# VHH binders against Integrator complex subunit 15 (IntS15), part 10

Target 1, 373 residues: Integrator complex subunit 15 (IntS15), of Drosophila melanogaster (Fruit fly) (q9vpf9)
Amino acid sequence: MSMSIDSNKLLLRKGDMKLDNYPTCAVEALTRLETLIASRNKQNMVMQIISEFIFLERTPKDGDVRKSQALPISQMNLFQEFQLIIALIEYFSRPGRDATRNAIFLSLFGSHLTPQRSKLLSRLISTAVSGSVAPLLSSAGTWMQQVGCKTPLSLEVAQNIVSDFISYSRKTPEQLKQLPMVGPHFAANFMVAVADLYLNEQRSPTLNPPPDALLDTITEWMMENPTLCQASQQPLVLPAGAIAMPFTTPLAGLLRWVVLAPLVSNRSAYSNLHLSLLRALQQLVSSGESTALPSQDLMQIVKSLQSYCARLAESKTDPQADAAYQKCMERFAQAVQIALSSNCITNQIQLLCLLESLPPHKLMKIVIEAHKK

## First folded at step 20 (VHH)

Design s4 (from r3 with E28T Y29S)
Fold by ESMFold2 at other seeds, last read:
Structure s4 (fold): chain B 373 residues (1-373), chain A 119 residues (1-119)
Amino acid sequence: as target 1 above (373 residues)
Amino acid sequence: QLQLVESGGGLVQAGGSLRLSCTASGRTSWMGWFRQGPGKEREFVALIYDSGGSTYYADSVKGRFTISRDNAKNTLYLQMNSLKSEDTAVYYCAATPGYLVYDEHFDYWGKGTRVTVSS
């Protein structure tokens, strides 16, 4: 019942072996993976090598397992986790090998996601941002596009960057400010993710604005990097035959910020961001399968405005006399006008009908009538 | 070991809609739909990542079909709208725990469910 000296000696010996061999076994595993990673028939072997030698996971062997659940159990201590992060930063800092590098990153974080791997991913990416590690950030951008920028893990990564570089920092670090130059694809995908975290009633019952420093950073990114929203439209570099998933631009999510912001904020940064978004909409590349403004995202904005107007009606306030509502509709109408003229909105007819359901606004009414034919 | 069981196939009029389901015995990274029409080779229809992430569609079904997952039920769906006679096929659910998807390289396949679209 109580642990014996012999049991403690076995546990210490097992732990000591892993400490002595780590991170060497992880580095050797990464080298081994390079010869296997492009083979479509070797993915199971690659995942087993990663689990055993990189993340030090084991299959539960206890006969006391209550369920058929076989969730891997990590045996890494905090020191080994730190060593792994350093080893991965060094591995992903190597020049060249874009398809191999991206496939390795996906093999680590694109499947078989344990809580340990998720925690390590967030720390790894934050470290890469701080160190301006361009090849790693390029692979992280590919990863976000491949799995989706709005998946729980992608949102967790984005939230951790906000925490590390905005919430717990007095002054926004230069490395975050320069992220669009160092890792433009990752920066664009990060914007998709953070846009989803704030001013989004599908994520929170209240319209929570982004932190001021984050808003300022995103606004400066957009002003200083006019083509940033197109960065995610580049073809992914993956092993031959692998299916490349489509990109998502940050335009729809950031538009939601600027349109809904008057309901919760009067910060002038939203006006600057709005201007940058209008310019980006005018510059959209129409080649390929670019879907810059999915109608579902725009309908979400309408739904939030409808909810606000319902609250105004309960308090007997006329929406047409409400300064915040009028400012929201002015920005929305300007963006919709440009987007319709550029033919970058899906399901245009359905959107126009939904826009008519909102309390009338002078500019929006003109925009709707111009496009109902 | 993962089992995939399709359901929801049947006879439907052209222009109609049908929803296919695929129940998985466990969670996996990627799931997709394929189909094989009479006298034709099996072809890709749609792909989705775990947790309802990224989606991808064959050009022939884009805009008409919607792939989705319900992670609580371990169930994959294919909502098929505006059906055409050329959509007549046996539809197969597929899954892989892998980190990359290569064309028709999936580790697990269902037995299929037949969809017939009448003129």
Scores: ipSAE 0.725, ipTM 0.888, lowest interface PAE 0.7, mean pLDDT 85
Fold by ESMFold2, look of step 22:
Structure s4 (fold): chain B 373 residues (1-373), chain A 119 residues (1-119)
Amino acid sequence: as target 1 above (373 residues)
Amino acid sequence: QLQLVESGGGLVQAGGSLRLSCTASGRTSWMGWFRQGPGKEREFVALIYDSGGSTYYADSVKGRFTISRDNAKNTLYLQMNSLKSEDTAVYYCAATPGYLVYDEHFDYWGKGTRVTVSS
């Protein structure tokens, strides 16, 4: 039997959902969306259903063109937000196809992002970390890779995890320590994001080190999970024909931490992290993985070192005599040597020229000369 | 209804650089660049999610072109360096509000800007 000529959108809204019964209408919408989610021509309809029945958003009442350009107005109260979080945890926990779950997650949080959706996403992921909800964290990892680990929302998610599990002790840190085993793809993407939040002069005028407990956690992850930096290299499972965005390794951002750390910290954890990063770089070479260290990230490290040396000049301190600078350069040279020998760096010539602009360092000079031809 | 207007095209010597711009009438989740060379089908060049987001490039331009966005100006950019004669094309800005990107399907297109690379 076939239905008469009717739009699938109209039939879905008229025949199968009850707005007055929350969160049941959201659960029903999620189920109905599974038949629509992979259709490239139905994304607008999917987004409208999500807005109306899952997030309870309305278009501004005056249908003026000016008001139609405004963000939808959320009508959810705090209790309904909590109910939605629970419903989403339950939905993503049930058995199902990865492509479907990932597309649903992206449809919820990958477009038309309102402040209310952003807040809810952060709470949802924090709850999933606490509950070790592996399927949801897998979809969150796919989402973060697809939209980018350094987008404002991805950084907000990462910041909220640090806040909840490290800074304010609102949640126990033990579930965070287990994250690489429960959701390795999300853990790797989380590391890309948190690496961007600290020891990064693009984000802050000063080199702010990560909290000690976060540093210790990341160091332990890298030491105990030798393949973790490869988790972001797994193929994204998306509906057929969808463009999968490229993998991102946390290695470049974490390298910035260990190279710049001597400028602000004496913690021995950075030495352990540095060793783990060198091992991870060597494993990347051995496995034949594609390039992992964009030259732009390495050039940012050089820029921070140049800024530090400029400050040394103002205090009439010779960089050759500065113990912190020498330690930064030793770590940097070791990493660059491994990366260059494996062709893990894009735009290598530009990087070498920039490295020559830094005050001389014995090991770095050797590395540059070996590859300058 | 999103409107896209490209600019910045022109004539440039091989090895030179150009920066294309695309001003959008509103914000969208994904934007990209496509191009159509003489006697050829339109082809993908680069894709970017919202500001600070993921980027993806066609192999033919990887390492030479850089895509970026400025949310304050609702503007998409394409920095084209080390230009070759085969980069000669009309360049189109494209956008979608969707949550997944399919290579052949964008909801909004600009009228294009011409780039000519002389050998």
Scores: ipSAE 0.769, ipTM 0.909, lowest interface PAE 0.6, mean pLDDT 85
Fold by ESMFold2 at other seeds, fold request of step 21:
Structure s4 (fold): chain B 373 residues (1-373), chain A 119 residues (1-119)
Amino acid sequence: as target 1 above (373 residues)
Amino acid sequence: QLQLVESGGGLVQAGGSLRLSCTASGRTSWMGWFRQGPGKEREFVALIYDSGGSTYYADSVKGRFTISRDNAKNTLYLQMNSLKSEDTAVYYCAATPGYLVYDEHFDYWGKGTRVTVSS
């Protein structure tokens, strides 16, 4: 196919001065990796080339018993980091095979994740969002699906986008508003991640709502892009024989937002988001998707409602008289009804039993009884 | 050199539960479970990414088995519920530091732990 692996490695070593030849050695390495990236048995060599010539990493000195366990030490300065970001933006913008591009992205950020690589990844993705760099965002979407949208690094990427485009921005940039059109798969996976960051008692003892601008942006995405939650259903493009990990939709996490929101917020955007989620659930039925709402995720919502009702009981307040609880249950019942009718819920029996444990709500009782037969 | 040691196998009644563990000598990007039943070829059971990330299951075990990792302990788990006679097998832990997983192309394998499901 190309020069032998020994020859390619030797040429890189001879042709590339370490720090003095940066970023040229990284660009050359990326080009050479294209001939190696799809080979099942070359992954270790690819990772070594990436570590040495792209991230300028060195292994801890000899005598470390955990050599294969030890994370490399980066020697990049801030200017070299910026140079690498530009080089990667240019590389991923080139015409080429999607499988190759996605495999390269995974080889950079899917293993051997040092703190320095993690920070660089977050900056790279934020830069790609700002530049509307569709091919890079497509690879980032594939990456999130492969590693998982809720891993610490995926959540860090999501948090960095919120920080850059929502928290520190005077106006929500047009590039963020257009993200579903530029990178729909990445936008869907970003929503999975960011939904996990807010109104989630598994991550915080307090139900912290999303920033208003983020809520508005997500709501507009869902309203303007009716098929966005289906963006991950397309097969991943990976080298032949590679295992494609299953997709996740943002539906369960966003449903948690709209159902629990009345406990902490009166923003009307949650009503609009709720309507968009109900529409998305109906569209999944039309498409035949059946794995959109794992019961475990819905049980998180029930647990949060149970905790709230326990606090109402301590203050001797009847849940039937609590407007916030009634609104939560109305939204939840509507979503559950559509999801059950659409066959979108896994492990339905366990969920129905847990729903019965909540203080009664008229619509929810009807929904539960209808699905017991 | 990563070492993988399985434990938790044993004899269990059909319909019962069992939890397998695999202790790794270090952290790696991908870990998975495979099994080899009597007279059969080794087959994929479940796969999980580093930090408890994405998971993938064979159809035959989906909904009954749960794969998980405790990254602090470098330990992989397989919770097996609603066990059937056809789940009888030697279960192997596998791991790779790679960035892509190809069918059964793992760099490190354990010696296996036997699970027998009585009829």
Scores: ipSAE 0.768, ipTM 0.910, lowest interface PAE 0.7, mean pLDDT 86

Design s4 (from r3 with E28T Y29S)
Fold by ESMFold2 at other seeds, look of step 20:
Structure s4 (fold): chain B 373 residues (1-373), chain A 119 residues (1-119)
Amino acid sequence: as target 1 above (373 residues)
Amino acid sequence: QLQLVESGGGLVQAGGSLRLSCTASGRTSWMGWFRQGPGKEREFVALIYDSGGSTYYADSVKGRFTISRDNAKNTLYLQMNSLKSEDTAVYYCAATPGYLVYDEHFDYWGKGTRVTVSS
């Protein structure tokens, strides 16, 4: 029934592609990958084609006896890197099926994470932000959810956006301000990543606040885009049978910012962000969305507050008279009240016990008593 | 060719805890745990991308098991708490360099480590 000669199959063999016309060979490879990308049994072939024809990598086995590590060796010059970025922007801008586009993006950046590919990814995403390239940003959002917003590469991408658009720029560019409208899933995942980088004692020995311009930008995003925290909760569009990783929301990490901020800052932006986070929690309740505030993330906030109160005790300072602590607890109690009333917290019994261990706060005491019964 | 070596199995009483380890000979994008109970088919337990990455759990182990990895040591872990008799199985480490994970389609498998849960 099947013929022994299949002209379409023969055209898809790796040997039919040519390296002598860059970036044309990369564009041809991308087209050929579309027929292979959804085949679970062809992933090794796809990765070989990508390595050889798109990223121009040579295997260490090609006579490099000095290297015992199996790391690909890139042969791309800077001009070819620029050509590839342009070709990828053009490719992802074409009409097409979301599952195919997302699988292609994952095949490029979800495995074989060489330093060159990581650098190219960061440049590609920054270029897509600057160009408002919605389909590419959609695939980048899918990629970040699939691999995880807190992986080293995801955090590197987030840091590079901060560098490109916040740290090295006097004003926040309009393209970054519009990111929630152009690529809401990516914007939400970026917020998860960047929230992890600041005001987080698990990442840094000190409680370092975000840059002012970053805080202002995220605050404006949340004020202007009330459903943004739902964007990362969309089902992933992947090839049939592929396992879709669970979504996350930026609410937990941003709540940590606003609750802990009084310990290090008095900027009014945190009050605006806090109000926006409360609105976002209420919106999730109204829409019937999944759990927004895992108890583990809230317990991390408790631990940071416990550490602060321990330092107050060593200096003989009463936490109930400490204005910063009282402000932290006011914001925390408001968020916890909404989340508990909506059943948006996992393991809430354990959380309530930990909250009770903190020095008393009027509103938090009321919240605990209402739900501990 | 990636090599996977499991350890940490043993006999434990119901309600107890064990921590399984799997050392990989190299870096890989996805790792997971599977198990095969006596007279049963191999079943999925948990999946993780690299350190700090996405995790996914079978419904039967959610809330009781935690998957993690230390990418500096190329080591995968499974913290198993609140163990039940139904958790008795040979536990297999699996890995793939691929960019998508499909059920049971992993390129590399360990030899397994036995976990026995007594009542």
Scores: ipSAE 0.712, ipTM 0.883, lowest interface PAE 0.7, mean pLDDT 85
Fold by ESMFold2, last read:
Structure s4 (fold): chain B 373 residues (1-373), chain A 119 residues (1-119)
Amino acid sequence: as target 1 above (373 residues)
Amino acid sequence: QLQLVESGGGLVQAGGSLRLSCTASGRTSWMGWFRQGPGKEREFVALIYDSGGSTYYADSVKGRFTISRDNAKNTLYLQMNSLKSEDTAVYYCAATPGYLVYDEHFDYWGKGTRVTVSS
């Protein structure tokens, strides 16, 4: 038999991790968890220690608040949340093994996701961006890749950064502009997430462009950091035996922005971003590193163009006479040509068939015919 | 205690397709598919994180199988295309509430659903 969960809680409460000594009990819990965090058979114990001593949560009982989905109930007040944010920034700034820090970050935010943990994570990451806290941002980048850059919590983190650094500032703060230098893996994963939030009909019934300042910031990131998309291709540092989830490149989502932009905007920043993305695709070939762009992401672009062409048909407008459609197709053809030449596209036959279904464009027709053979 | 119930197994000809489902009694962070062929060890097939998150596949099924989940229904899917006789196995749904996944170290398992691929 193993020790019971209640016996483990008694040992922790008797020791230095007393609940009434916050945030000291959270700091002590983090330190003690370092020897447990990589154990395959102790994850449930680690999660219960985190829930009780770090997030101050309790298991709902009959007669408590509404019990749909039976999530833990947070007992943290706002001052304790602030104290925890400071304690976590200090913890992740200390020297230690990357695998341990990454596992701790995942144990905090990779399971048992309550609304309070989600809110706290968003504030923690925004604070780390403001403070240029590179070790924490490195663990956050690992976390985003491991759980997925497009999960609701990853998207919430991305939305909160946009709110904090774009919406509440007259000009983009230097700390956001420097994010690719401070935390390149996190910056790349942030771009995957934020690209999914805009110009994406899978997320919204209309093509909503990104805020101008966000577009400008990402365009400058890509222009000034030519290898940024390669940061998402680095192996994760995790405890031995843990499954490392594959990376996602921001290229497909940002290509969707630049290809669809003529339908909603005339901003010249999209032309600059488009050029930077073509260069990034070419650089992946030149580095000898392959990347597999999921054709499903590119097929989203086709579906949005098909919807636009259906609206043109309803107004009896010829797509070949529509300047916006022709510009979309020119950008798309250029990107597809480079991606096919660099073996960046998975399942290319299905993509080529869908591209043929779109109203004709001279360059795209040439690209399709060159690669159908 | 999380309950996992697989369905959708059956007989299919080589080159065909089949979709497996696994209904969970509650939400969990990681779900995956494993399989055990006749006289073989149970082997990993595919893994997916909560809420449409990241996915990972065994080399033997990559490009042919697609894992997905519908969190509103607490349901995990495995779309199996281009099936081969080697895919004949009992397919098991597995789940863990953990924050790291180690091969075959899952807290909850279904009883399995049988897939037979005829030559």
Scores: ipSAE 0.746, ipTM 0.901, lowest interface PAE 0.7, mean pLDDT 85

## First folded at step 22 (VHH)

Design t2 (from s4 with S29T)
Fold by ESMFold2 at other seeds, fold request of step 23:
Structure t2 (fold): chain B 373 residues (1-373), chain A 119 residues (1-119)
Amino acid sequence: as target 1 above (373 residues)
Amino acid sequence: QLQLVESGGGLVQAGGSLRLSCTASGRTTWMGWFRQGPGKEREFVALIYDSGGSTYYADSVKGRFTISRDNAKNTLYLQMNSLKSEDTAVYYCAATPGYLVYDEHFDYWGKGTRVTVSS
């Protein structure tokens, strides 16, 4: 037995919901799903209800059973999309259990991805930021950690926030400035995602700096919210038995910004951000909590510096005489020393070997020798 | 409906490396690797979300194994480094279209590929 006899049986029937009552049928579906969402055995039923009554989807090319891998096609018009966004904002604003809201959010946007669901998610989150809708942003933070902050959809969400609140605005809106207080977990995961979009040679052959207003905003977030990088380390609230995926800290990505910035910028905000990052690293050590910084992210910084030094060699410039390179290495050495002394780095041996391959820098030599044995 | 076919198993010396592949007949949300050693229960190895998203590893393989996906090819990989005799097992590919993963509750399983690590 997985259900109560008569009372719970009614929740499984589609006959109680009327498709022609949109968005009412979506709201009723969400309410009905709350009793199903915590069960590992009901995920397919939940996904079917969501597809049919919330996103109004059908299997492409009806009658073609052989195309079982084809994604559903939404039959939702633009007005219904707007109605759904409003209904979801209102649904997630209701009082309720975090595990339930988080599971509902994941059931909507964590599987069965269609282009329509992806676009709607980006609009939903941007709207929630504009409205400071804390419970929705909390669920979005959980979603981003569970699926990954650097997936194409997570990066699209981050891009849309930058577009809506930075690129197409004369002033950074108060709602974005307040995001760490409204949704700290989402803000931390947004920083992981947006850090990946800039000063990152895995995404562009050139080191493209973040917009000045975005840099200033993130720097202020870090200065005014000293525990923000730890927000993702809170226990992930999911239904009992669900596997909680590990957190990712924004420290490595933001460190890449401040270390590589001298190659492309002289803005003083990078110095302020660097100081904030050093303080955050020191605080993790002082707390006694082990936080694994992925050494692969730090090795990415090394590879960008190697590429820059290769270009200096092509132009017959000595890296030890290059002021930008020396500034990069000073910042990098300071951060690496703190991270190594706290044992916050995974695969330290591989990182140290790669650091040794860089053109010499006095402080970095000392750091490497102190930890090589 | 979804079919999973593992490949890349074989005999390897301790300390060596091997890469396993799993080709799926279609796209799915979560994929993972499990293994069953001689006379042992099947155990979790690694989990990855769609589009190369979040990853999770069993403590016994963390730092030595790397899970990855190529969604264009519907293929899951397991790069196995610093292999030990304890890694000898049949390795199974698993997948689920669900939005949450609960332990070994995967909807689809491959038939496995054998990995033998000589000591």
Scores: ipSAE 0.800, ipTM 0.917, lowest interface PAE 0.6, mean pLDDT 86
Fold by ESMFold2, last read:
Structure t2 (fold): chain B 373 residues (1-373), chain A 119 residues (1-119)
Amino acid sequence: as target 1 above (373 residues)
Amino acid sequence: QLQLVESGGGLVQAGGSLRLSCTASGRTTWMGWFRQGPGKEREFVALIYDSGGSTYYADSVKGRFTISRDNAKNTLYLQMNSLKSEDTAVYYCAATPGYLVYDEHFDYWGKGTRVTVSS
């Protein structure tokens, strides 16, 4: 089954399918894309076929002053969106090469991002979580690693899962609890994204804690799946010659949760997560695998503590007497000590200098002095 | 057609720092830096997805170079620290709207900016 590049496109363009017969034209397009997707020279043609026959998008008419830079507009109604979700779940569930499925997923959601594609992706992934659709979640994990776990779309996907499985549910569904077993790559990347959504002053002027059920779920995942966060557990399979983007760890973002939590919460669950994170940091060294902690996340923690201490100074409150600040610093010092001893921190000299700028804490001072040599 | 214009090249002492910029005429999905040293083939330096996205570095520059984008200005940056004589090269900005990146298959290239590291 070999076809020329142009004959596959021409067959779709010459009206050998009808757009009125949705979702059949999308299914036929997906089948044709399998023969094209591994070719590095055909990406523009693949993107045009996807836009025209899968998402039913069209460009503004001739003479539009902005058509060359404008995103396409979608002609899909909500029923067609639902039909496409079902068709995509069926497509990704079929036997096939991982590299092909991952490349197809990236061609759908890794470029040319319109609001409709973003909404559809979020619904598709939530449906796949509900159905425990492992092959689709594997491709979603690859997609999230390739584009980045903290892009606007990745964060939208993470927020949609929180909404569907935490906010609207009285009890955390079994499908979410089992996500590390069904889609470990996606679960790890979801943790990176969701850690960024809460207790993060880069995202919100106030420190908003995660929902209690989300905190409990992530703590349980970390306890029951101690190797989930490591790069050796998160393979990335792409067509030959494609650049595979590196895995990032959720550990730094979750450390921000446990360190900053005393400023907004007294829940004991943060102590449980803190212990789990300290064990995960120790296990990282013991496994012999090297995964750098993003120092930018650790420096964000310092900035948040500096801002809090500035507010204490405005109210004439001594940070050394502030119980919340002291608890934050105790947790931070313990984590930094283990991470430095494990050689897990990138650019540790800059971090140590920033830590010295914070109001003194006895354990943190000891940690800084031990590593300044 | 996307236009890419590099700037910021020059002469710098070993151990020093330099920041390269690349202004794009429009938004694109992937941007990266490549370089070609004297008598060498062009090689990959760093890659970044759309703002807030993933980054990747060649082993030879990890820890010394930082790639970033300012999507509001359509500008790509390369912060180069702890420069070595081996970093002497013409540095090229590259971009693609595609969904996968292959080392030699970028749709758009700049004309390059020369970096010379003395010592």
Scores: ipSAE 0.749, ipTM 0.895, lowest interface PAE 0.6, mean pLDDT 85
Fold by ESMFold2, look of step 22:
Structure t2 (fold): chain B 373 residues (1-373), chain A 119 residues (1-119)
Amino acid sequence: as target 1 above (373 residues)
Amino acid sequence: QLQLVESGGGLVQAGGSLRLSCTASGRTTWMGWFRQGPGKEREFVALIYDSGGSTYYADSVKGRFTISRDNAKNTLYLQMNSLKSEDTAVYYCAATPGYLVYDEHFDYWGKGTRVTVSS
C-alpha cells in the first residue's frame, strides 16, 4: 500500500500555505493539529508541522552542525511574530476542550524550544495577562506545572511579568491584581517561580528582596484569595494516557521570603504574608508520603541564616541581641511548628539537626524538643 | 539518533544506597528510568523534564529514589536509597523529544544496568 494520504496532502499543501499571508498558514495548522494532538504516535508529525508552518523554522544546515542535535532556526520577522501572538490569543480564546488547548500549548512550548520560541512565549503570556485571557492563562498554568515552575524558561516568563507589570508602574496594574481570579492555576505557579527569584542564595550571592510592588501584590493575593495555594492541586486536564506531572505549591518559597526578609527589609507586608502562609499551612492535608514543605527547601533557609550569623560573628555581634535574626527565627519557628505538627515535612531528623546548629531561639528550641523526642 | 548509556549498577546490601547514571549523546526533552525485575514486566520508576524540571515517581519508590539531570553533561541520574530486595532489576534509561509522555512511549532506550539488592 502507498504512503499515507494525509502525509502526502500535507506536503503538497506546504507550498500553497506559503503563498498565503502569514498568519493564515499558522491558523490553518492549529486547526489541523486538533485531530492529531491527542495521539501519542503523532507527536513527531505535530512538532514538524508546528516548526514549519507556525514558527516558520528551517532545519539547520548540515555543514557545521549535526542536524539531529541542533535546534531549528526561526525565519520570522518581527511583524510575523506579532501576528502569531495575536493569532494564538484568538485561538486560545475560542471555545474548546481543555485537554486540546493544553496539549496544543505544550506542543508549542513544551519541546523543541528555540531562543525565538522562548521570546515569543514570554511576550504571549504577558499579552494574555494584560488582556485577562483566561483560557490561555489556564493553558499556561498547565504548561508551567508540566515542565516545572523553576525551569529556566518558567523563571524567564516570571521575570518578564515582573518587568512588564511591576518595574514600570507606580501602582500595580489591575490586570495583574486580578490574575488570581482570571487564572488561579497560573497565578499559583507564577508565585512558585517568582519566589525562587528573590531572597534566594541559590540564585544570587546576596539576599535580594522582591520589588515592593511585587511583594504587595503577592501579599494581597494571599490575603484576598485564601485557596490560591490550592489552585495547582487540581488535576491537570491532558489527553487520555498522558502522564500528568505533580503540582508544587508556592508555600516553601514564600516562607523563605518572610523568614529571611528581616535581614534586608522592614516592610510590614511580610508580617501579613507570614500570617497568610501560616493559615495556608494549617489548611493542608497531612500525608505520610508527601509534603507541602520539602525538607531541602527548609534547609536552604537554615543555610542562609547560618551565613548571616557567620557575618554577625565577624562583627562581634551576639545573635540573641540582633533583632533581625530574632525576628527571622520567630517566624521560622512558627512555620516549622505547624508543618511538623501536620506531618508536612520529610526527612525531619536532618532538618532538626541543622536547626540545632543555629544560635538559640526560645520558640525554636521548644519546637525542636517537642519533635526530637 | 540519540544514544543512551547506563552505568552504576551492581550489588548492594538491603538498606544501602546506589547511584545510577545515564549519559545521552545529545539533549532531549524528557528522560526517565524504568526497571524490569526477575519474572516481571518492565515498570516505570521515575520521569524528569528537561533542565531538571518537573519530576514524577512511581509510588513504590517515592521518598527513597531521586531523579536528576546534569544539563551540561547530558547525564541523567537515579539516586537510590533505602534499597529493598524488590528493587532488584535491570534499570533502563529512556528518553523522548516529545511534548507529552505516555506510559512507556519513549523513542530511545538504553541497554540497561543490573542492580542486585542482597538480603
Scores: ipSAE 0.769, ipTM 0.909, lowest interface PAE 0.6, mean pLDDT 85

